VHH binders against UPF0313 protein MJ1155. Designs and how they scored, part 6

Target 1, 273 residues: UPF0313 protein MJ1155, of Methanocaldococcus jannaschii (q58555r285to557)
Amino acid sequence: GIVPVQFSVVTHRGCFGGCSFCSILHHQGKVIQNRSERSILKEIRKLLNHEDFKGVIQDIGAPTANMYRMGCKKGLADRCPKNCLYPEPCENLIINHKPLIKLYRKIRDIVGDDVRVYVRSGVRYDLIMYDEEYGEDYIKELSKYHVSGRLKVAPEHISKKVCKAIQKPDGRLFKKFLEKYREIAEKVGGIKEVLPYWLIAHPNCSIKEMIELAEFIHKNNCYSRQVQVFTPTPMTLSTTMYHTGINPITNEKVYVPYTYREKKIQKAICLYR
Short names: E, the ipSAE of ESMFold2; O, the ipSAE of OpenDDE; V2, 0.75 times the mean of E and O plus 0.25 times the DockQ between their complexes.

## First folded at step 1 (VHH)

Design v6 (framework vhh_vobarilizumab_d1; at its last look DockQ between E and O 0.05; V2 from the best seeds 0.00; counts 0 for: pae E 6.9 > 2, unsure alone 63.6 < 65, placed apart)
Fold by ESMFold2-Fast, scan of step 1:
Structure v6 (fold): chain B 273 residues (1-273), chain A 126 residues (1-126)
Amino acid sequence: as target 1 above (273 residues)
Amino acid sequence: EVQLVESGGGLVQPGGSLRLSCAASGFTVSDNYMAWYRQAPGKGRELVAGIYSGDSTSYADSVKGRFTISRDNAKNTLYLQMNSLRPEDTAVYYCAKEQDYGDYFLSGEYYGMDVWGQGTLVTVSS
């Protein structure tokens, strides 16, 4: 049938995550480019008057929803060789959810209680954990007002070896996030269900690392059918690891699961209940 | 036509106070995120204090409890009240306005500001 018109608002563009599977030739993509609060609110008001608007704003977001007004305070993301978030947050990185919380609240005030405003773009849980001042308030706002079904997060993996290769935090931080998010969401009467996105068959991911992931999933009740099998993409660090068998950042040898059979087995392990 | 004009800078002794003013024209201060930045000799520009469209304020850790950002909507003017001034507060102080519709701005130290004042020099010295 005919798909209903969906309404979404973009708050910013860019992502400073620095994951190994992101294009290394798109340096400008690491810089967060923000829209002003005034321009976002003007677009919201315009949407409310659209003839096909039926009371749902599907997404207030961007590639990573919680990067609005975050980024390098020196404005160097497009030319700095350092990863902003791995192995730990850069001292020059602004991680502050307050502007986004204020924006969400102003949107709710403008649209009223009869309009639902969702964040369906992915959220980086590590940014929430690193924001000691406003991380908890962001969880409260998100879980109570802006999550439809389950909160989308992309830990990708939990094994130290795999997470080092992809340049994301390992399972220790994700476990702390799950505990914190569920606790806070329950307290405010929000949505406590989390939908993790998993990446399998990445360089350094063998059957051993998949068993570690499966055990983590079972122990922490974070089951998901959102499983991506790593596929080489031109001009990425992950693809360089795939073709050379070496991590160019660490100069360490990397295991690579080349065969279709192993990739299929890894996916089955990830989806096992 | 859209412009910011700072005033109130000068020489002050440690422990003293100054009030900076930023007169805005061509737009309404209460409708925009506005901020005070400073640039010390030989250093980069840093965010000192910000005020969102009437709702909330933010401060750099170095000035919390000593500086207060405010607006006078009737005068369309932004203020920075600076108390307990220290030698390290010596800098050129700038007021700035956030970008408008359709234009993206960069996160970070300059916080995507599209309209800047000329700056006003604050020197804290005996």
Scores: ipSAE 0.013, ipTM 0.412, lowest interface PAE 8.0, mean pLDDT 84
Fold by OpenDDE, look of step 2:
Structure v6 (fold): chain B 273 residues (1-273), chain A 126 residues (1-126)
Amino acid sequence: as target 1 above (273 residues)
Amino acid sequence: EVQLVESGGGLVQPGGSLRLSCAASGFTVSDNYMAWYRQAPGKGRELVAGIYSGDSTSYADSVKGRFTISRDNAKNTLYLQMNSLRPEDTAVYYCAKEQDYGDYFLSGEYYGMDVWGQGTLVTVSS
């Protein structure tokens, strides 16, 4: 039989995002395992010579696209219980997009102008914002050369209460990112469109917080169609909150939308325009 | 310890099928370029099939349409499904991993397969 060919390249394994609802930590761990640049480039060259290659590298990515060569400078991530990014980035976390930018450029040099190289994996916008030296350069490279259609980012929510539960930055940082990204993309003639992933009916997300999200989406002209309803999965912090009604980290009571009716309403609110 | 162990070889009649397995340890199969090689009597080792990190696959012309390379991430195992076997497919089959150094183990420039199994014999004969 014929096996479908997908022309995507993995750059690294692992994720130190620490999102409450995500199980990647249990599958791949917090330690970023980077492929060598040489190995990646070698694979790219092989793909270019593939008989089914149609001029598009679908993805250069990983669980999180822009964690390449980032991680704990002390090498403690494998045995550190701390969230590396929340409530603020750990002082020991190396946040530098320079290696990834260099990788992108080298790939473009190899494939030439007639080949598109996309980043399809989700990008952590907060890492971009935390990288004062190379964050903007990454936006320039990404928007100009590596985004197809819309940039995939996953704020999940903007409400302080919900973001606290999810362990992500709230809407203040995301708003700043949107403004910065759109500005830079415009300047370099890149793709300005952003595709935010929204997570609704998560612990601590009530109708009130959904209204807040809807207002944010409207005010900032965000795309709202990419919305998911939270469903508990084994071995996640969010699942614990869902079943207990308590944030086990803070010992605070959390609101949990359990009913199908409320979930449907929240989704409607998110999509309403 | 990094290791590959092939299994599934044996005697089969022309037109028959075999499935080879390659159990990996010490690294993740899904994160690496993996390949099957074979060496027939009196011939050199040749590439049969490869699978990239993005699940793209490549095949030698001689096996295209008959062989399928795949992997099971949960089992950390590489497979080669061989259908419509021919006498000329008789060989010792080897699985291999391409050299891929992470940031912690960079060495001199070297391109090639760095981990090999011991091989499994496939004999196609009536």
Scores: ipSAE 0.107, ipTM 0.572, lowest interface PAE 2.1, mean pLDDT 90
Fold by ESMFold2, look of step 2:
Structure v6 (fold): chain B 273 residues (1-273), chain A 126 residues (1-126)
Amino acid sequence: as target 1 above (273 residues)
Amino acid sequence: EVQLVESGGGLVQPGGSLRLSCAASGFTVSDNYMAWYRQAPGKGRELVAGIYSGDSTSYADSVKGRFTISRDNAKNTLYLQMNSLRPEDTAVYYCAKEQDYGDYFLSGEYYGMDVWGQGTLVTVSS
């Protein structure tokens, strides 16, 4: 066996998403550290000349692919206790896909029509929906040029109760995103398919909430086998909820699915076709 | 030590042409993102055209098809060819160089032009 060489480029580090379960804060931080366009394009030019390069750049990505040059206008994200996106985007948060669209176009201009360039890192669909000026253009760019198979998004859940615990938008916004993405992708002849990543057995996710998710998946045709079972990791709000049964932000009691049997049932419900 | 000096502005009749020049010192034009901006009286600076190290170009919609950005690497000089000039093109035109961040910069930090010329006035009037 020979392992094929895969070529990917990281555009930035960090994530200001504020998800209760996410450990990225401990590994990369909340402040977005962006590579300059010059640095990224130089790496692209180098990849084009690699003897093993076969015309595919697998991922122009990051922990969250669409946070390039986004973040707090004041540069205070590393010190601010406020959640940047939940319950609503902070007024000081830059949400604008123009820099990323510009970067993708420059990459395509350098590599030419014969090189495929994909975004396989997951995108935050809520950032797309919040970007009134360039969100639709980002959908056009992604769906037409940069999706390999299905667009990867991480809604995690759709139930209001579970999404509140996660600190992400619930299924109302995700449904609007699905409709908008599919409409725009159809219009530009792009890839319409969306691949949601689901998180099951998170605090507040009982069998009832999993049935709600399954109904949503069926009704909106967003089936996925990309299912993660919640695992408590150090220093996250979700881990605190898991161990205490209390949401430390809201002081509400939360249901915690502790048993293996329930987790197995939740997974089966989520995967049911 | 890094410097940009614009020249070539002046009074031009509508429909006329001008070529602006931007002489660069202390860095190599071909290694950098370079741009022309303009500022009409009472308005903010607006991007007119940009050129990247790989010679990809971009233009504001208002000037597409009329203006051409280019450079002469031997003279280390950036140009803006302006054709079919209109009264609304009247402005002070600035040459600018993008900041040379290392490999990474933080969101929230200024990411844009760090060196500006003093400007050259273009007046389009009968």
Scores: ipSAE 0.036, ipTM 0.521, lowest interface PAE 6.9, mean pLDDT 85
ESMFold2 (binder alone), look of step 2: mean pLDDT 79; pTM 0.789

Design v7 (framework vhh_vobarilizumab_d1)
Fold by ESMFold2-Fast, scan of step 1:
Structure v7 (fold): chain B 273 residues (1-273), chain A 122 residues (1-122)
Amino acid sequence: as target 1 above (273 residues)
Amino acid sequence: EVQLVESGGGLVQPGGSLRLSCAASGSIFSINAMAWYRQAPGKGRELVAGITSGGSTSYADSVKGRFTISRDNAKNTLYLQMNSLRPEDTAVYYCATGYPEFLDYSGTMDYWGQGTLVTVSS
């Protein structure tokens, strides 16, 4: 068939997540560059008047969607060697979903009930969990109004040793998030289904860690076909681990699944139902 | 259902130019990050250039100043303009797509084309 014109609005650029597979020289940088509410709402109004607009805004966000008006309060992200979120949130990091919730509500007020406004950019569930004041309100807003089918999140893995290599929280925090998200979504009549993105064959991921992941997926009913096989990219910590067999942050040796056969086995384990 | 089809590859002499195109089918192009990867004989696949849904671009150091990535959301088409081509640019070039959260295109691309061959030789 005919491919419809799609509409999306960017709220910001940049990401302070610091995942090990992200380039040290990010194309968007580590300081969040935010658009004003006025400019975003002006673009929304223009989309509503477009001749090809058929009632869906596919994405209001950026990589990562829930970093709008967050970041280092000292403005040091581009020069700071510390990871802002791993292993614990930095004391200088602003984690506050209130500006984004207010923006989403203003957009809904402008577009009305017949227009669907989705957040298809992935959200960092750990930012939601670390925001004690507005995290739950953000889940309510997202699940009720902005999720198209399933909430997209990128835990990548759940094994402690793999998540340490990736520099993301392990399965304990993700399980807590799944429980909280599903409970709140159910209460508000929102979308309770979650779409996790899984990364396999990363340094420290062996068949043992894949069995651990498969057990987690089954126990928590978080099946997904979104499975990516790690591929080395220049200027990343993960690629350094891949080539040296050593985590440069911890100086610990890491297991690396080099063979195509093991990578295929890992993918099959991840996709097994 | 989502399919990426590359075109524009071929044989070119050193110093020449080629423009690659990637036609996307499906309804996700305008919201997705798009990228060009290449794989030379006997080597792994490497990122050449990436472009976000908003138009922000990134390039491998080896192609900066020579290659330009661009997108036409109305036509669901991704382009790679390749100038001042070198024998080292000889590779199969792949179009790839992922959702807007993919700041680093490594390991997170959802869909891949089947590739188009570029040969730089006299």
Scores: ipSAE 0.000, ipTM 0.111, lowest interface PAE 19.4, mean pLDDT 83

Design v8 (framework vhh_vobarilizumab_d1)
Fold by ESMFold2-Fast, scan of step 1:
Structure v8 (fold): chain B 273 residues (1-273), chain A 124 residues (1-124)
Amino acid sequence: as target 1 above (273 residues)
Amino acid sequence: EVQLVESGGGLVQPGGSLRLSCAASGFTFSSYDMAWYRQAPGKGRELVAGIYSGGSTSYADSVKGRFTISRDNAKNTLYLQMNSLRPEDTAVYYCAKVFESDYGPTYYYYMDVWGQGTLVTVSS
């Protein structure tokens, strides 16, 4: 078939998430580089006048969508070796969805009710949960106006052992997010469906942890075909764990699923839901 | 299993050109969106260009007008034509199979395979 012309606007670059498998956080990648609101709105107006524009803005975002105007309030992100979010949010980290909510509302005001404006970039659900002041308002705005079918989030896994190796929150926080998101989305008449992205065969993920994940998926009705098999990438913490069998941050031994057969079994367990 | 093998990197003077290639195997190449990423010394990985399965393309603002991404589905090969190279383009360039999305470039951080990379050095 033909691929239609798609219209998307990038709001920022960079990610301070600190995920062990993601090279986006090497040096400058940790600094959020934000476009001005004026520049974003100017591009939106330009898209509306394009001859091929058919009433859908596919994505207003970036990997990760909800990091716009967040980051280290001391401006140390390009030189600080500390993980900003794991195991707890850094006290110097700005986690505030207000600028993004304000931007989304201005975009909706400019485009009107007949234009669909989506956030198709994944959001970090933990940032929403850590934002006591605006997290709920962000869920209201997002679920009501900006989700095209299912909200994309990347818990990666739910096992405490695997999430520690990945440097993301475990299934306890994700379960709280699912409950909160679904409740708020229901209340405002928004989209309740969540599309989680799963990472399998990461260091410390054995068949036992995959059974744990499968049980979590069934119990919480969070099925997804978005399953990535961990593959070593250059210069990441996860690749160091893969080659050495040791987590260099904790100095603890890690299990590594090396065989193609085990990786296929893990994927089958995840996808058979 | 999925394999991606990059080639074509090298040393070039400012203003020069290089063409990178990525040979893909282990999947139905024509059905997937593909991308080029780069990582410069001391920097995080940056999306450079994306190409949808249907042939539509997307570029980072830093390379738009200078780089051209293309694909040859019959050869299972992805290309990046780099013109008017600058010292700032010095990086290891990676080929990526895009995790299925309606806007490929935005979701490339969830790719299921990255290649070994090919080094591009722009200097005099």
Scores: ipSAE 0.000, ipTM 0.135, lowest interface PAE 17.4, mean pLDDT 82

Design v9 (framework vhh_vobarilizumab_d1)
Fold by ESMFold2-Fast, scan of step 1:
Structure v9 (fold): chain B 273 residues (1-273), chain A 125 residues (1-125)
Amino acid sequence: as target 1 above (273 residues)
Amino acid sequence: EVQLVESGGGLVQPGGSLRLSCAASGSIFSDYAMAWYRQAPGKGRELVAGITSGGDTSYADSVKGRFTISRDNAKNTLYLQMNSLRPEDTAVYYCATSEYLDEWGYTSPGDFGSWGQGTLVTVSS
């Protein structure tokens, strides 16, 4: 059959998340390159007039949707070796959802109530939690107007050992986010369902860590079939851990699940209901 | 795409008032945030006041309570009402378009996309 034409608008490029899957040689990718609000709104108007447009904008975002107009306030992202978010947010990092909320509201004003405008690019929940001024307002806007069933977030894992290897927050922060998101979404009549993306078989992830993940998923009712098996990619910290069995940042030995059999078992544990 | 033309500058005594206008042509004016900047001889351009497409305003500390920015979207015109003028307000005043205008950033000329030619305001006896 004929596949319907899908419409999306990119707001920015880049990601300062600093996770261990990112290329250690791609410093340019840490700089957020923002499109102007005018150019975004101009593209929205063009989409509305397209002959194949059926009233849905599938995505207003980027690979990390909530990094628009954020970044290092000192302009050092392209030359600074420090991780901006791990193990704690850098004091020079601008984390402010206000520009993005204003953009979403302007888009809604332009398209009207008959057009659905979704954010389907992944949202970093830790940025929301770190934004004490606008994080709650961002949840209100997203849950009420821009979620097409479930909010997509990528915690990857919840075990302290695995999240340290990945360089993302562990399950403590994700649990706080789930509670906060669900409470606010309920209050505004928005969509409460969260779709977490899970990563299995990463360095430091054994059967024990997968059991820990399964227990967390069951206890917090955050089931997902979005499960990625870690695959080594050249020039990343994760791939260095995979080949050497050592975390080059901490100099700690890491467990590595090499076998297809173990990867299948880990996936089955993650998908267990 | 947007052409900006400032007017309303002139010579005024300290304590006097002036109203500046900026006429926009070309693209849709109502889609833009707008700002007034000024530049005195030997100094860089500084933000004076800004207004979003929705009408939210911001002001430099040096002009708060004395200057009022406003817009007329039907006439594609930006205004700056300047009261209680001081000799240090003497500058060429420029209007500019911006995508975002916020206390978080966007306080430098580099944050604005299009500029007018400027209008001279002289405050002296």
Scores: ipSAE 0.000, ipTM 0.151, lowest interface PAE 17.9, mean pLDDT 83

Design y1 (framework vhh_7yz9_2)
Fold by ESMFold2-Fast, scan of step 1:
Structure y1 (fold): chain B 273 residues (1-273), chain A 122 residues (1-122)
Amino acid sequence: as target 1 above (273 residues)
Amino acid sequence: QWQLVESGGGLVQAGGSLRLSCTASGSIFSINAMGWYRQTAGNEREWVAFITSGGSTTYADSVKGRFTISRDNAKNTVYLQMNSLKPEDTAVYYCAADYGSSWYEPDEYDYWGQGTPVTVSS
């Protein structure tokens, strides 16, 4: 059969998020490798001339879309063992959305109004919240021009205990982001809908934490069918917690949902309306 | 955030040599890569040479074998040694630098100097 051709452009590689379920052995992955604007725009121009191009660029991004030209200002990312964002952003971390906003605007100028350019790669909402100078401008640009239906974000969970184990912000910051994003999107006539990605059955996630998540989802109207069940993978902090029942960073005991039955129940709670 | 100050330009006869220097100052950000560009009247700015923080060098074909780029990371200074100068090397030479990311193409830099004129007479 006929397979629809998807057009996407990668802006950079790498991620400095430091989530507990990511491999702890490869600090080199924390270095953001950025493409030049020239090479990105050259690829965009080639896509516009492709015989199968129908006026949609599906994604301009990377595994984390909003890390373009961000990173450690001291150039230590490839050897530094510290988490750059948890529990608070490192003082040496450059968090600045201006280069990415400029890139998006240049792309829109090149393609014109008849071409849709989307960001479908996940956006790290905490970087937006930590960017006091350009975070709101990034929301304006993104919501007005680059969201296809719903903005993809990965809070993973909202419970303090679970988010501490994952090494991501808890529901307090995500609630502030939802309020700010929806307000700004409404003001600029952009897309207000958010698509959160949830991680269940992670160490420290019991039925209690799933009830907290379900209550948060209902109260903040952030329903999603994007629910991933945690599975242990080699050489991660989360897998160490899974096997030992201890968080090696905090030396605290962690609850681990081992059984298929509990994982199924947690998923059902997450999807409850 | 960075200021780039260029020096070493001037008038020289064909076959002569000049050494350009560019010192970056004023910011606590790490400098990743530094390079030299030149511009002649009525033409676009063209890339001459660049050097990475690790010392890897790349040159435009028009200057390869005649020009040498080097750096002193402790001083945030880049040098361009220009030998066997030709009248066609007459241009305003610009220093450029980037920061905060690990890879850029030679024609994309965040900071630029004011330019230093180089005139090569026959």
Scores: ipSAE 0.000, ipTM 0.121, lowest interface PAE 18.0, mean pLDDT 83

Design y10 (framework vhh_7yz9_2)
Fold by ESMFold2-Fast, scan of step 1:
Structure y10 (fold): chain B 273 residues (1-273), chain A 124 residues (1-124)
Amino acid sequence: as target 1 above (273 residues)
Amino acid sequence: QWQLVESGGGLVQAGGSLRLSCTASGSIFSINAMGWYRQTAGNEREWVAFITSGGSTTYADSVKGRFTISRDNAKNTVYLQMNSLKPEDTAVYYCAADYDTGLYYSEWAPYDYWGQGTPVTVSS
């Protein structure tokens, strides 16, 4: 049948997150390739004049929405083996939301109040927390103008053991983010609801870690049905953990949930209310 | 250091019921989550049911609708009510506990605790 035309604009490509489930060939993908504001705004103007445009731009983003004009200030991302964000942000990493905030505001100025402009690509909450100058302004802009219902973020997990294996911050930072986001969104009359994406059955994730996640979800009111079951892919650190039972970064033994039965149980725990 | 003591196992005919109890003692820390595992001869332990400190429950598909897990936090006790028992439920049942040192994550506490096991035999 007749499907409405969906409109989205890509701002950049690449991701320097360094998650363990990303390909070993990630070095080239760590370089953020940014479009110019001019080319983005030109595309926005073309969308506004399209005969099927009905006043909604579904996404202004990329696989990680808030990496526009961020990255290694030394230009080493394509050859550096160091993780840019884990366990702490690299001193050579530019984390600055100002260019993206300015872009969003220019887009709003061009499209006017009758057009809705959403960010539906996932946002890395840790980048917001690490941006001491513009993180709060980014929350204000995003929550007030660009969230279609719930802010999409991917903490993946909250257990220290699992987050260490994934190479993302644990639940302590995510809890601080939830509190800060909800407070700022409330003050500006924006969308307070957060939609976390959870990864289950990753190496080091047992039923115990899933119970920790379920309790965290309950205590912090961050329920979600967005649950991905870990699947090993070639040339990733996570797949090396899956096959060897060893974390190659830490040289620690890791638990691996191999069975379909346990993966099903972990998913049920994550979805339980 | 927590000590877990199971009770309530025994012999029962198919279609019957048993109630297992597990009482935790010996520690000043709160228990975060408690649950039941079972093990048949020659096989690894399999998970049966868990209950969090807040009372949220989860069950293995093989026992869902037949078994009910509950807890009494004042007594540091977890219960497993087993109804409509089948011969394939024959196993040694183990109580397991995770603990809370006042932190969000059980993995920050230094101990894992298991009971000694309680045998359950279901006859045809």
Scores: ipSAE 0.000, ipTM 0.096, lowest interface PAE 22.5, mean pLDDT 81

Design y2 (framework vhh_7yz9_2)
Fold by ESMFold2-Fast, scan of step 1:
Structure y2 (fold): chain B 273 residues (1-273), chain A 123 residues (1-123)
Amino acid sequence: as target 1 above (273 residues)
Amino acid sequence: QWQLVESGGGLVQAGGSLRLSCTASGSIFSDYAMGWYRQTAGNEREWVAFITSGGDTTYADSVKGRFTISRDNAKNTVYLQMNSLKPEDTAVYYCAAKLGEYYDDSLSEYDYWGQGTPVTVSS
């Protein structure tokens, strides 16, 4: 039969996360290109009048939902080789959820209480933790009004060794986020459940690191079936590590799980309960 | 407007099998994740099994290896195949639907609930 139409609105494009599996040649991808609030709200109004609209906007966002109106305040993202977030946020990086919170509230005002408006694009939890002024307000808005089941976040891994290779925070920051998110969501009567996305078999990830991940998942009750096996993509730092066995940033030797058998074992460990 | 109708419950001896069906009225079944819950005498509802819109499955530890959840989007139906039934599986079984593609055992996230199908396992 005929599948019903799903409605989503893109707010921006681009990602300044600087993860090792992002293309090193696509500098435009690091610049956040924002739609105007007026343009977004105009599209929302058009969706409400669509004949197939059934009262749900499935997603308002982008692959990294909480980067709207963020970025380098010096306008250098398209040419600066520095990672904006790893190992610590750059002093020139605007990390401010206020514009996004205001946009979500305006959308809710336009659509009314009978329309559900969700954020199903992944949220970068470290941006929330680094936003001292509006991070908590973002959690309140998101958990109360915009999460349809579980909040999607992509920690990828928690082992210090693996997270250093992918250039994302390790499990210490993710644990703090889980505690803070769950506490605030409970206080506002919002959705407490978090859906982490895990990356296995990345350079520097051995069985040892997978055991560390499984222990973390059990201790913090953050189970997920969202497990991606690392696949080499041309022109990325991760693929350079995969082919050379060397991290080009640190010049350190890197363990690489090449065999199909080990990748299957790593996946089984990740999914173990 | 959506309605869920369960069927397939009944009386069975310990060690036996039953297949529960839950059929949705409406044209948006494929967009919904589906769950099975049960309520035993004197207890609150407990989660049994979950299937995402994409077909990924998750089970409660008490039924893992014995029960299988599946779906047929062409028939707007979700199934619960129950094998090696035990007296402690005796309960009223409820089908539930939530919009979305992700596992969630929170009762408040389910938009639609069936009326319940009784299952009695005797020994």
Scores: ipSAE 0.000, ipTM 0.112, lowest interface PAE 20.5, mean pLDDT 83

